# Designs tried in a protein design chat: VHH binders against Hexosaminidase D (HEXD). Part 31

Target 1, 346 residues: Hexosaminidase D (HEXD), of Bos taurus (Bovine) (a6qnr0)
Amino acid sequence: MRLVHLDLKGAPPKVCYLSEIFPLFRALGANGILIEYEDMFPYEGHLRLLRAKHAYSPSEIKEILHLATLNELEVIPLVQTFGHMEFVLKHEALAHLREVARFPNTLNPHKEESLALVTAMIDQVMELHPGARWFHVGCDEVYYLGEGETSRQWLQQEPNSKAKLCLSHMEAVASHMRARYPTTTPLMWDDMLRDIPEDQLSGSRVPQLVEPVLWDYGADLDLHGKALLVEKYRKSGFSWLWAASAFKGATGVNQSLTPIEHHLRNHLQWLQVAGSVPADTLRGIILTGWQRYDHFSVLCELLPVGIPSLAVCLQALLHGDFAENVKARVENFLGISSLEEMSFRR
Short names: E, the ipSAE of ESMFold2; O, the ipSAE of OpenDDE; V2, 0.75 times the mean of E and O plus 0.25 times the DockQ between their complexes.

## First folded at step 12 (VHH; framework vhh_8fcz_2)

Design V_5F (from L_12V with Y101F; at its last look DockQ between E and O 0.96; V2 from the best seeds 0.84)
Fold by OpenDDE, look of step 12:
Structure V_5F (fold): chain B 346 residues (1-346), chain A 122 residues (1-122)
Amino acid sequence: as target 1 above (346 residues)
Amino acid sequence: QVQLVESGGGLVQPGGSLRLSCAASGFTFDDYAMNWVRQPPGKGLEWVSGISYSGGSTTYADSVEGRFTIIRDNDKKMVYLQMTSLKTEDTAVYYCARLKFSWGDEYVFDYEGQGTQVTVSS
């Protein structure tokens, strides 16, 4: 699978624009979309406070999903449930659920109300995404985990550890999903798992509950290191893994133009990783397109600006290289005479 | 020039065993995952097993899991497929294949050998 990530933070695209670009995504080789909603989801009831003032309506969500279906794009929703919780924890009414009081990034994993909150968020999103085969629960960059007062006290007790604390919350979220939505598999960013020993991973239930997404946006990946990480996760009990590359929003917090060459290299590197691990290991690749680094940050390059990069990256993935014939195809798709004229090369 | 040469095929009775070998040359062997695929009579190509570049990770099709074992020797540039408890439905031409990349059920092999015939019959 090749999924295009739509980050709705800060600059959500209009539905009409999505109707225009979804056919292009499909034509370029994508067969799915990862939608990161954040405050753009029309949460209801006690979660209504999470909405942006211009959040999508339920009808708009349905329309987006319909458009995706028309273009043979499978939709995977993404809701942050541990890190990157600013859009949730910035609210005074929910501030007591912060791991560290002064930082809205990280959810306190010790509070029952924390789990209830994120599971309620998941449930509301799933209600508008019936039949979703996958659901991404985030869990990346949990910066302040273990630094809260409760965590510090808890960590003083044997055999407690930060890794155990992390896995415990992940397991709780994933277990909720598996119980309530048995046909939906949770996805999770892998960064918080990378340094956890194999025995500790395998000793947890997380490998049986989730599919990790190995993300790296660099233009010079440690190919063998990445492959070994894949092996580690497999040995830990994860059945399927995902890769995540970037086609935009990964090279500068306030960047206005997309360095296409960088992203092309990133994708070619991931292809090499995919060629070095056994078949039936990586389920797919997510082409991430971050709109901003966090809820409070400025915008990265906008989606329209990133489309040429996306085209290059998708076609490279589809064909397994970026030879001259592939380049020509991209130029034709984009209606341009030369990619070099678009700052394709450094 | 990239070359993959399979050997070890033959006729065997159900329940029997065979060991296939593939000799690789013409490329950096330990940069690529290697795979075995097979083509049963009248059917399309079917993935059988894969092994990582290092040999540290292996995968198998459900139909062969527990019966087949894939091994590689990077020093000798060899990949092997130990087949046990063979069934009539395992009858096929078996190919050694170099993996270009794979995502889910999408397998792209850029090179394959000439194949070796495996026939399981009573």
Scores: ipSAE 0.905, ipTM 0.959, lowest interface PAE 0.4, mean pLDDT 96
Fold by ESMFold2, look of step 12:
Structure V_5F (fold): chain B 346 residues (1-346), chain A 122 residues (1-122)
Amino acid sequence: as target 1 above (346 residues)
Amino acid sequence: QVQLVESGGGLVQPGGSLRLSCAASGFTFDDYAMNWVRQPPGKGLEWVSGISYSGGSTTYADSVEGRFTIIRDNDKKMVYLQMTSLKTEDTAVYYCARLKFSWGDEYVFDYEGQGTQVTVSS
């Protein structure tokens, strides 16, 4: 699979724009989308406070899903359940669920109400995505984990560790999904798992519950290091893995490469990683489209300006390279006006 | 020039064993995963088994798991397929293939050999 990640944080595209772009995604070689709603999902009931003023309506969500079906794009929803919970934990009514009281990034994994909250969020999103084969529960960049008062007390007890704390929450969320939605497989970003020793991973239930998404957006990957990480995950019991690249954002502000050159290099590097692991290891690759160049940047790269990069990256993945003939096909597909943005050196 | 040369096929009885070999040359063998694919009579190509660049991870199609073992020797630039408990449905031309990439059940191999025939009949 090749999935395009739609990051809805702050600037959701209009449904009419998606009606134009989904056929383009399919034509370029995508066969799925990963939709990261954040506060653009129409949460209801006790979760209504999570809902942004300009969130999609339920009717608009159903239309988006219909458009995806018409264009043969499988949909995977993404709901954050651990880190990146600012849109939830900024609210005074939920601030007691923060891992560290001053920072709204991370959910406190010790509170029963924390799990109840994120499972309620998952359940509402699943109501509009019945039969989803995968559901991404985030769990990336869980900053300050272990630094809250409850966590510090818990960590003083043998044999507790930050890794055990992290795996325990991941298992709790994944177990809820598997129990209630047995045909839906949870996905998780892998960054919090990367440095967990194989024996701790294999000793947990997470490998039997989850497919990890190995992300790295750099122009220069440690190719054999990534392949060895794949081997570690496989030995730990994970059956399937995913790769994740970036076609938009996540490049930093002061790069020596143009954004398209950076992203193309990132995808070509992931292709090399994919050729180093055996068949039936990687389920797919997710081309991520972040709104920001880095975590602290106020500069945003909106979806329309990222389309030339997406086209280049999808075509490189589809053909396995970005040789002169593939470059020419992309240039013809996008027309003359996009040629200048797509000039590259291999 | 990239070359993959298979050998070791033959005629065997059901329940028998064979070991297929693949000699690789013309590329940095240690950088690539290697796979075996097969073509049964009158059918399309079917992936059989794969092994990572280092040999540290192996995968098998359900139909052969437990009966076939893929092995590589990076010093000799060789890939092997040890086949045991052979069945008539294992009859096929077997190809050694270099993996370009795969995503799920989408396999893209950039080089394969001429193949070696395995025939399982009584």
Scores: ipSAE 0.707, ipTM 0.883, lowest interface PAE 1.0, mean pLDDT 88
ESMFold2 (binder alone), look of step 12: mean pLDDT 83; pTM 0.835

Design V_6A (from L_12V with S102A; at its last look DockQ between E and O 0.96; V2 from the best seeds 0.84)
Fold by OpenDDE, look of step 12:
Structure V_6A (fold): chain B 346 residues (1-346), chain A 122 residues (1-122)
Amino acid sequence: as target 1 above (346 residues)
Amino acid sequence: QVQLVESGGGLVQPGGSLRLSCAASGFTFDDYAMNWVRQPPGKGLEWVSGISYSGGSTTYADSVEGRFTIIRDNDKKMVYLQMTSLKTEDTAVYYCARLKYAWGDEYVFDYEGQGTQVTVSS
């Protein structure tokens, strides 16, 4: 699978624009979309406060999903449930659920209300995404985990550890999903798992509950290191893994132009990683397109600006290389005479 | 020039065992995952098993899980497939294949050998 990530933070695309680009995504080789909603989801009831003033309506969500279906793009929703919780925890009414009071990034994993909150968010999103085979629950960059007062006290007790605390919350969220939505598999960013020992991972239920997404946006991947990480996760009990590359929003917090060459290299290297691990290991690759680094940050390059990069990256993945014939195809798709004229090369 | 040469095929009775070998040359062997694929009579190509570049991770098709074992020797540039408890449905031409990349059920092999015939019959 090749999924295009739509980050709706800060600059959500209009539905009409999505109707225009979805055919292009499909034509370029994508067969799915990862939609990160954040405050753009039309949460209801006690979660209504999470909405942006211009959040999508339920009808708009349905329309987006319909458009995706028409273009044979499978939709995976993404809701942050541990880190990157600013759009939730910035609200005074929910501030008591912060791991650290002064930082809205990280959810307090000790509070029952915390779990209830994120599971309610998941439930509302799933209500508008019936039949979703996957659901991404985030869990990346949980910066302040273990630094809260309750966590500090808890960590003083044997055999407690930060890793155990992390896995406990992940397990709780994933278990909720597996119980309520048995045909939906949770996805999770892998960064918080990378340094956890294999025995501790395998000793938890997380490997049986989730599929981790190994993300790396660099243009110089440690290919063997990445492959070994894949092996570690497999040995830990994870059945399927995902890769995540980047086609935009990964090279500068306020970047206005997309360095296409960087992203092309990133994708070609992920292909090499995929060629170094056994078949039936990596389920797919998510082409991430971040719009901003967090809820409070400025915007990265906009989606339209990133389309040429996306085209290059998708076609490289589709064809397994970026030879001259592939380059020519991309140029034809984009209606341009030369990619070099678009700052393709550094 | 990349070369993959399979051997070890033959006729065996149900329940029997065979060990296939593949000799690789012409490329950096330990940069690539290696795979076994098979083509049963009248059917398309079917993935059987894969092994990572280092040999530290292996995968198997459900149909062969628990019966087949894939092993590689990077020093000798060899990949092996130990087959046990063979069934009639295992009858196929078996190919050693170099993996270019794989996503889910999408397998792309850039090189394959000539194949070796495995026939399981009573």
Scores: ipSAE 0.904, ipTM 0.958, lowest interface PAE 0.4, mean pLDDT 96
Fold by ESMFold2, look of step 12:
Structure V_6A (fold): chain B 346 residues (1-346), chain A 122 residues (1-122)
Amino acid sequence: as target 1 above (346 residues)
Amino acid sequence: QVQLVESGGGLVQPGGSLRLSCAASGFTFDDYAMNWVRQPPGKGLEWVSGISYSGGSTTYADSVEGRFTIIRDNDKKMVYLQMTSLKTEDTAVYYCARLKYAWGDEYVFDYEGQGTQVTVSS
């Protein structure tokens, strides 16, 4: 699979715009979308406080899913369940569920109410996504894990560790998903897993429950390091892995490259990683398009500005390179005379 | 010039064993995963097995798992497929292939050899 990540944080696109670009996504080589809702999902009941005033309605989500089906784009929803929970934990009624009382980033994994909260969020999203084959539960950048009062007390007891704490919450969330939605496989970002020893990963239930998404948005990847990480995850018991690249946002500090050149190189590097691991290892690649990095950040470029980069990156992935004939295909898709001119406003 | 040369095919009875070899040259062999694909008579190509660039990870199609073993020797630039408990449905031309990338069941190989025939018949 090649999935386009739709980051809805801060600004959901109009449904009519999606009706125009979903056919373009498919024509460029995508066959799925990853939808990251944050507070743009129409949460109801006791979760209504999580809902932004400009969130999609249930009927708008149903229309989006219908448009995806019409264009042969499989949909994977993303709901954060561990880190990046500011849109939830900023609310005073839920502040008692913070890992560290001062910081609203991370859910306290020790509270039964914490698990009840995120499973309720998952259940509401799954109500509108029946039959989803994958569901991304986030679990990235879990800042300050282990530093809360309950966590510090728990960590004093052998054989407890921060890795065990992380894995136990991941297992609890993934187990809920597999039990309630047995045909749906949870995905997780891999950054919290990268440094956990193989023995501890394989000794947990996580590898049997989830498929990790290995992300790196740099123009230069440690190619053999990524391949060795893939081998480690496979030896730990993970059956399938995913790659994640960036077509928008996340450009780092390399000033010698335009954003499109940066993103193209990121994708070509991931292709080299993909050629270093055997077939039946990588399920797909997710082309991420960050609109807002966290709940309190300012907006990045909106999706329409990123379409030329997406076209470049998808066509490079589809054809395995970005030679002159592939460049010409992209220029034709976009109705432009030269990709180089996109580096300057036109 | 990338070259992949398969050998070791032949005629065997059901339940028998064979070892296929693939000699690689013309590229940095240690940077690439290697795979075996096969073409049964009158059918399209099907993927059989893969091995990571280092040899540290292997994958197998369901139909051959437990019976076939993929091995590589990076010093000799060789890939092998040890086949045991052969069945008549394993009859095919077997190709050694260099992986460009694979996403799920979308396999893209940029080089393959001429193939070696394996015939399993009583």
Scores: ipSAE 0.711, ipTM 0.891, lowest interface PAE 1.1, mean pLDDT 90
ESMFold2 (binder alone), look of step 12: mean pLDDT 84; pTM 0.842

## First folded at step 13 (VHH; framework vhh_8fcz_2)

Design H0 (from MV_6A with Y111H; at its last look DockQ between E and O 0.93; V2 from the best seeds 0.87)
Fold by OpenDDE, look of step 15:
Structure H0 (fold): chain B 346 residues (1-346), chain A 122 residues (1-122)
Amino acid sequence: as target 1 above (346 residues)
Amino acid sequence: QVQLVESGGGLVQPGGSLRLSCAASGFTFDDYAMNWVRQPPGKGLEWVSGISYSGGSTTYADSVEGRFTIIRDNDKKMVYLQMTSLKTEDTAVYYCARMKYAWGDEYVFDHEGQGTQVTVSS
């Protein structure tokens, strides 16, 4: 699978624009979309406060999903449930659920209300995404985990650890999903798992509950290290893994242009990783297109600006390289004479 | 030039065992995952098993899980397939294949050997 990540933070595309680009995604070789909603989802009831003023309506969500279906793009919704919780925890009514009072990034994993909150969010999103085979629950960059007062006290007790704390919350979220939506598999970003020893991972229930997404956006991947990480996760009990690359929004917090060469290298290197691990290991790759680094950050390059990069990256993945014939194909797809003229070079 | 040479095939009775070997040359062997694939009579090519570049991770098709074992020796540039509890359905030409990449059920191999015939018959 090749999924295009739509980050709706800050600059959500209009539905009409999505109708234009979805066919292009499909034509370029994508067969799915990862939609990160944040405050753009039309939460209801007690979660209504999470909405942006211009959040999509339920009808708009339905239309987006319909468009995706028409273009044979499988949709995976993404809801943050641990890190990157700013759009949730910035609200005074929910501030008491912060791991650290001064930082809205990280959810307090000790509070029952925290779990209830994120599971309610998941439930509302799932209500509008019937039949979703996968659901991404985030869990990346939980920066302040263990630094809250409750966590500090808890961590003083043996055999407690930050890893255990992290896995406990992940397990709780994933368990909720597995119980309520048995045909939906949770996805999680893998960064918080990377340094957890194999025995601790395998000793937890997380490997049986989720498929981790190994993300790295660099242009100089440690190929062997990445492959070893894949092996570690497999040995830990994870049945399927995902990769995540980037086609935009990963080279500067306020980047205006997309360095295509950087992203191309990133994708080619992920292909090499995919060539070094056994079959039936990596389920697919998510081409991330971040709109901003976090809820409070400025915008990165806009989606239209990133389209040439996306084309290059998708076609590279589709063909397994970026030889001259592939380059020519991309240029033809984009209706341009030369990719070099469109590339931002640092 | 990339070369893969399979050996070890033959005729065996159901329930029997065979060990296939693949000798690799002409490339950096430990940079690539290696695979065994097979083509049964009158059928298309099917993936059987894969092993990571380091040998630290292996995967198997459901049809052979628990019966086949893939092993590699990077020093010797060899890949092996130990087959046990063979069934008539395992009859096929077996190929050693170098992985280009794999996503889900999409397997792309960039090189394959000439194959070795495995026949399971009473």
Scores: ipSAE 0.906, ipTM 0.960, lowest interface PAE 0.4, mean pLDDT 96
Fold by ESMFold2, fold request of step 14:
Structure H0 (fold): chain B 346 residues (1-346), chain A 122 residues (1-122)
Amino acid sequence: as target 1 above (346 residues)
Amino acid sequence: QVQLVESGGGLVQPGGSLRLSCAASGFTFDDYAMNWVRQPPGKGLEWVSGISYSGGSTTYADSVEGRFTIIRDNDKKMVYLQMTSLKTEDTAVYYCARMKYAWGDEYVFDHEGQGTQVTVSS
């Protein structure tokens, strides 16, 4: 699979724009989308406080999903369940669920109400996504985990560790998914797993429950390091892995490359990683298009600005390189005379 | 000039064993995953097994798991397929293939050898 990540945070696209762009995604070689809702989902009932004022309506979400179906784009929803929970934990009524009282980013994994909250969120999103084969539960960048009052006390007990704490919450969320939605496989970002020893990963139930998404958005990947990480996850018991690249945002501190050059290089590097692992290892690649890095950040470039980069990156992935015939195909799809006018020198 | 040369095929009885070899040259062997694919008579290509660049991870098609073992020797630039408990349905031309990429069941190999025939017949 090749999935385009739609980050709805802070600037959800109009439905009419998506009706125009989904056919383009499919024509460029995508066969799925990852929809990251945050507070743009129309939560209801006791979760209504999570809903942004400008969130999509239920009918708008149904239309978006219908448009995806019409364009043969499989949809994977993303709901954060551990880190990046500011849109939830900023609310006074839920602030008691913070890992650290002063910081609203991370859910306290010790409270029964924490799991009840995120499972209720998952359940409402799944009502609009029946039959989804995958559901992404986030779990990235769980900052300050282990620093809360309950966590500090829990960590004093042998054999407790921060890794065990992280895995136990991942296990609880994934177990809910598998029990309630047995045909749906949870996805998780891999960054919190990278430093967990193989024996501790294999000793947990997480490898049997989830498929991790290995993300790195740099123009220069440590190719052997990525391949070793893939081998570690396989040895730990994960049967399938995903890669994640970036077509928009996440360009970092190195600005010697234009954004398109940076993103193209990121994708070519992931293709080299893909060439170092055997078939039946990588389920797919997610081309991320970050619009806002967290709830309180300013916006990155909006989706329309990223379309030329997306086209370049998708076509590079589809063909396994970015040779002259692939470049010509992108120029034709975009209705431009030269990609050099988009970010390259003549 | 990438070259992959398969050998070790032959005629074998059901339940028997064979070891296929693939000699690689003309590229940095240690940077690539390697795979075996096969073509049964009158049918299309079917992926059989793969091994990561270092040999640290292996994958197998369901139909061969437990019976076939893929091995690589990076010093000798060789890939092997140890086949045991062979069945009539394993009859095929077997190709050694260099990985370009794979996403799920979309397999792309950029180089293959000429193949070696394996015939399993009573």
Scores: ipSAE 0.807, ipTM 0.931, lowest interface PAE 0.7, mean pLDDT 90
ESMFold2, look of step 13: ipSAE 0.781; ipTM 0.918
ESMFold2 (binder alone), look of step 13: mean pLDDT 81; pTM 0.822
OpenDDE, look of step 13: ipSAE 0.904; ipTM 0.959
ESMFold2, fold request of step 14: ipSAE 0.791, 0.763; ipTM 0.922, 0.914
ESMFold2 (binder alone), fold request of step 14: mean pLDDT 82, 82, 81; pTM 0.828, 0.830, 0.826
OpenDDE, fold request of step 14: ipSAE 0.897, 0.901, 0.899; ipTM 0.957, 0.958, 0.957
ESMFold2, look of step 14: ipSAE 0.777; ipTM 0.915
ESMFold2 (binder alone), look of step 14: mean pLDDT 82; pTM 0.826
OpenDDE, look of step 14: ipSAE 0.902; ipTM 0.958
ESMFold2, look of step 15: ipSAE 0.794; ipTM 0.924
ESMFold2 (binder alone), look of step 15: mean pLDDT 82; pTM 0.825
ESMFold2, look of step 16: ipSAE 0.793; ipTM 0.922
ESMFold2 (binder alone), look of step 16: mean pLDDT 82; pTM 0.822
OpenDDE, look of step 16: ipSAE 0.898; ipTM 0.956

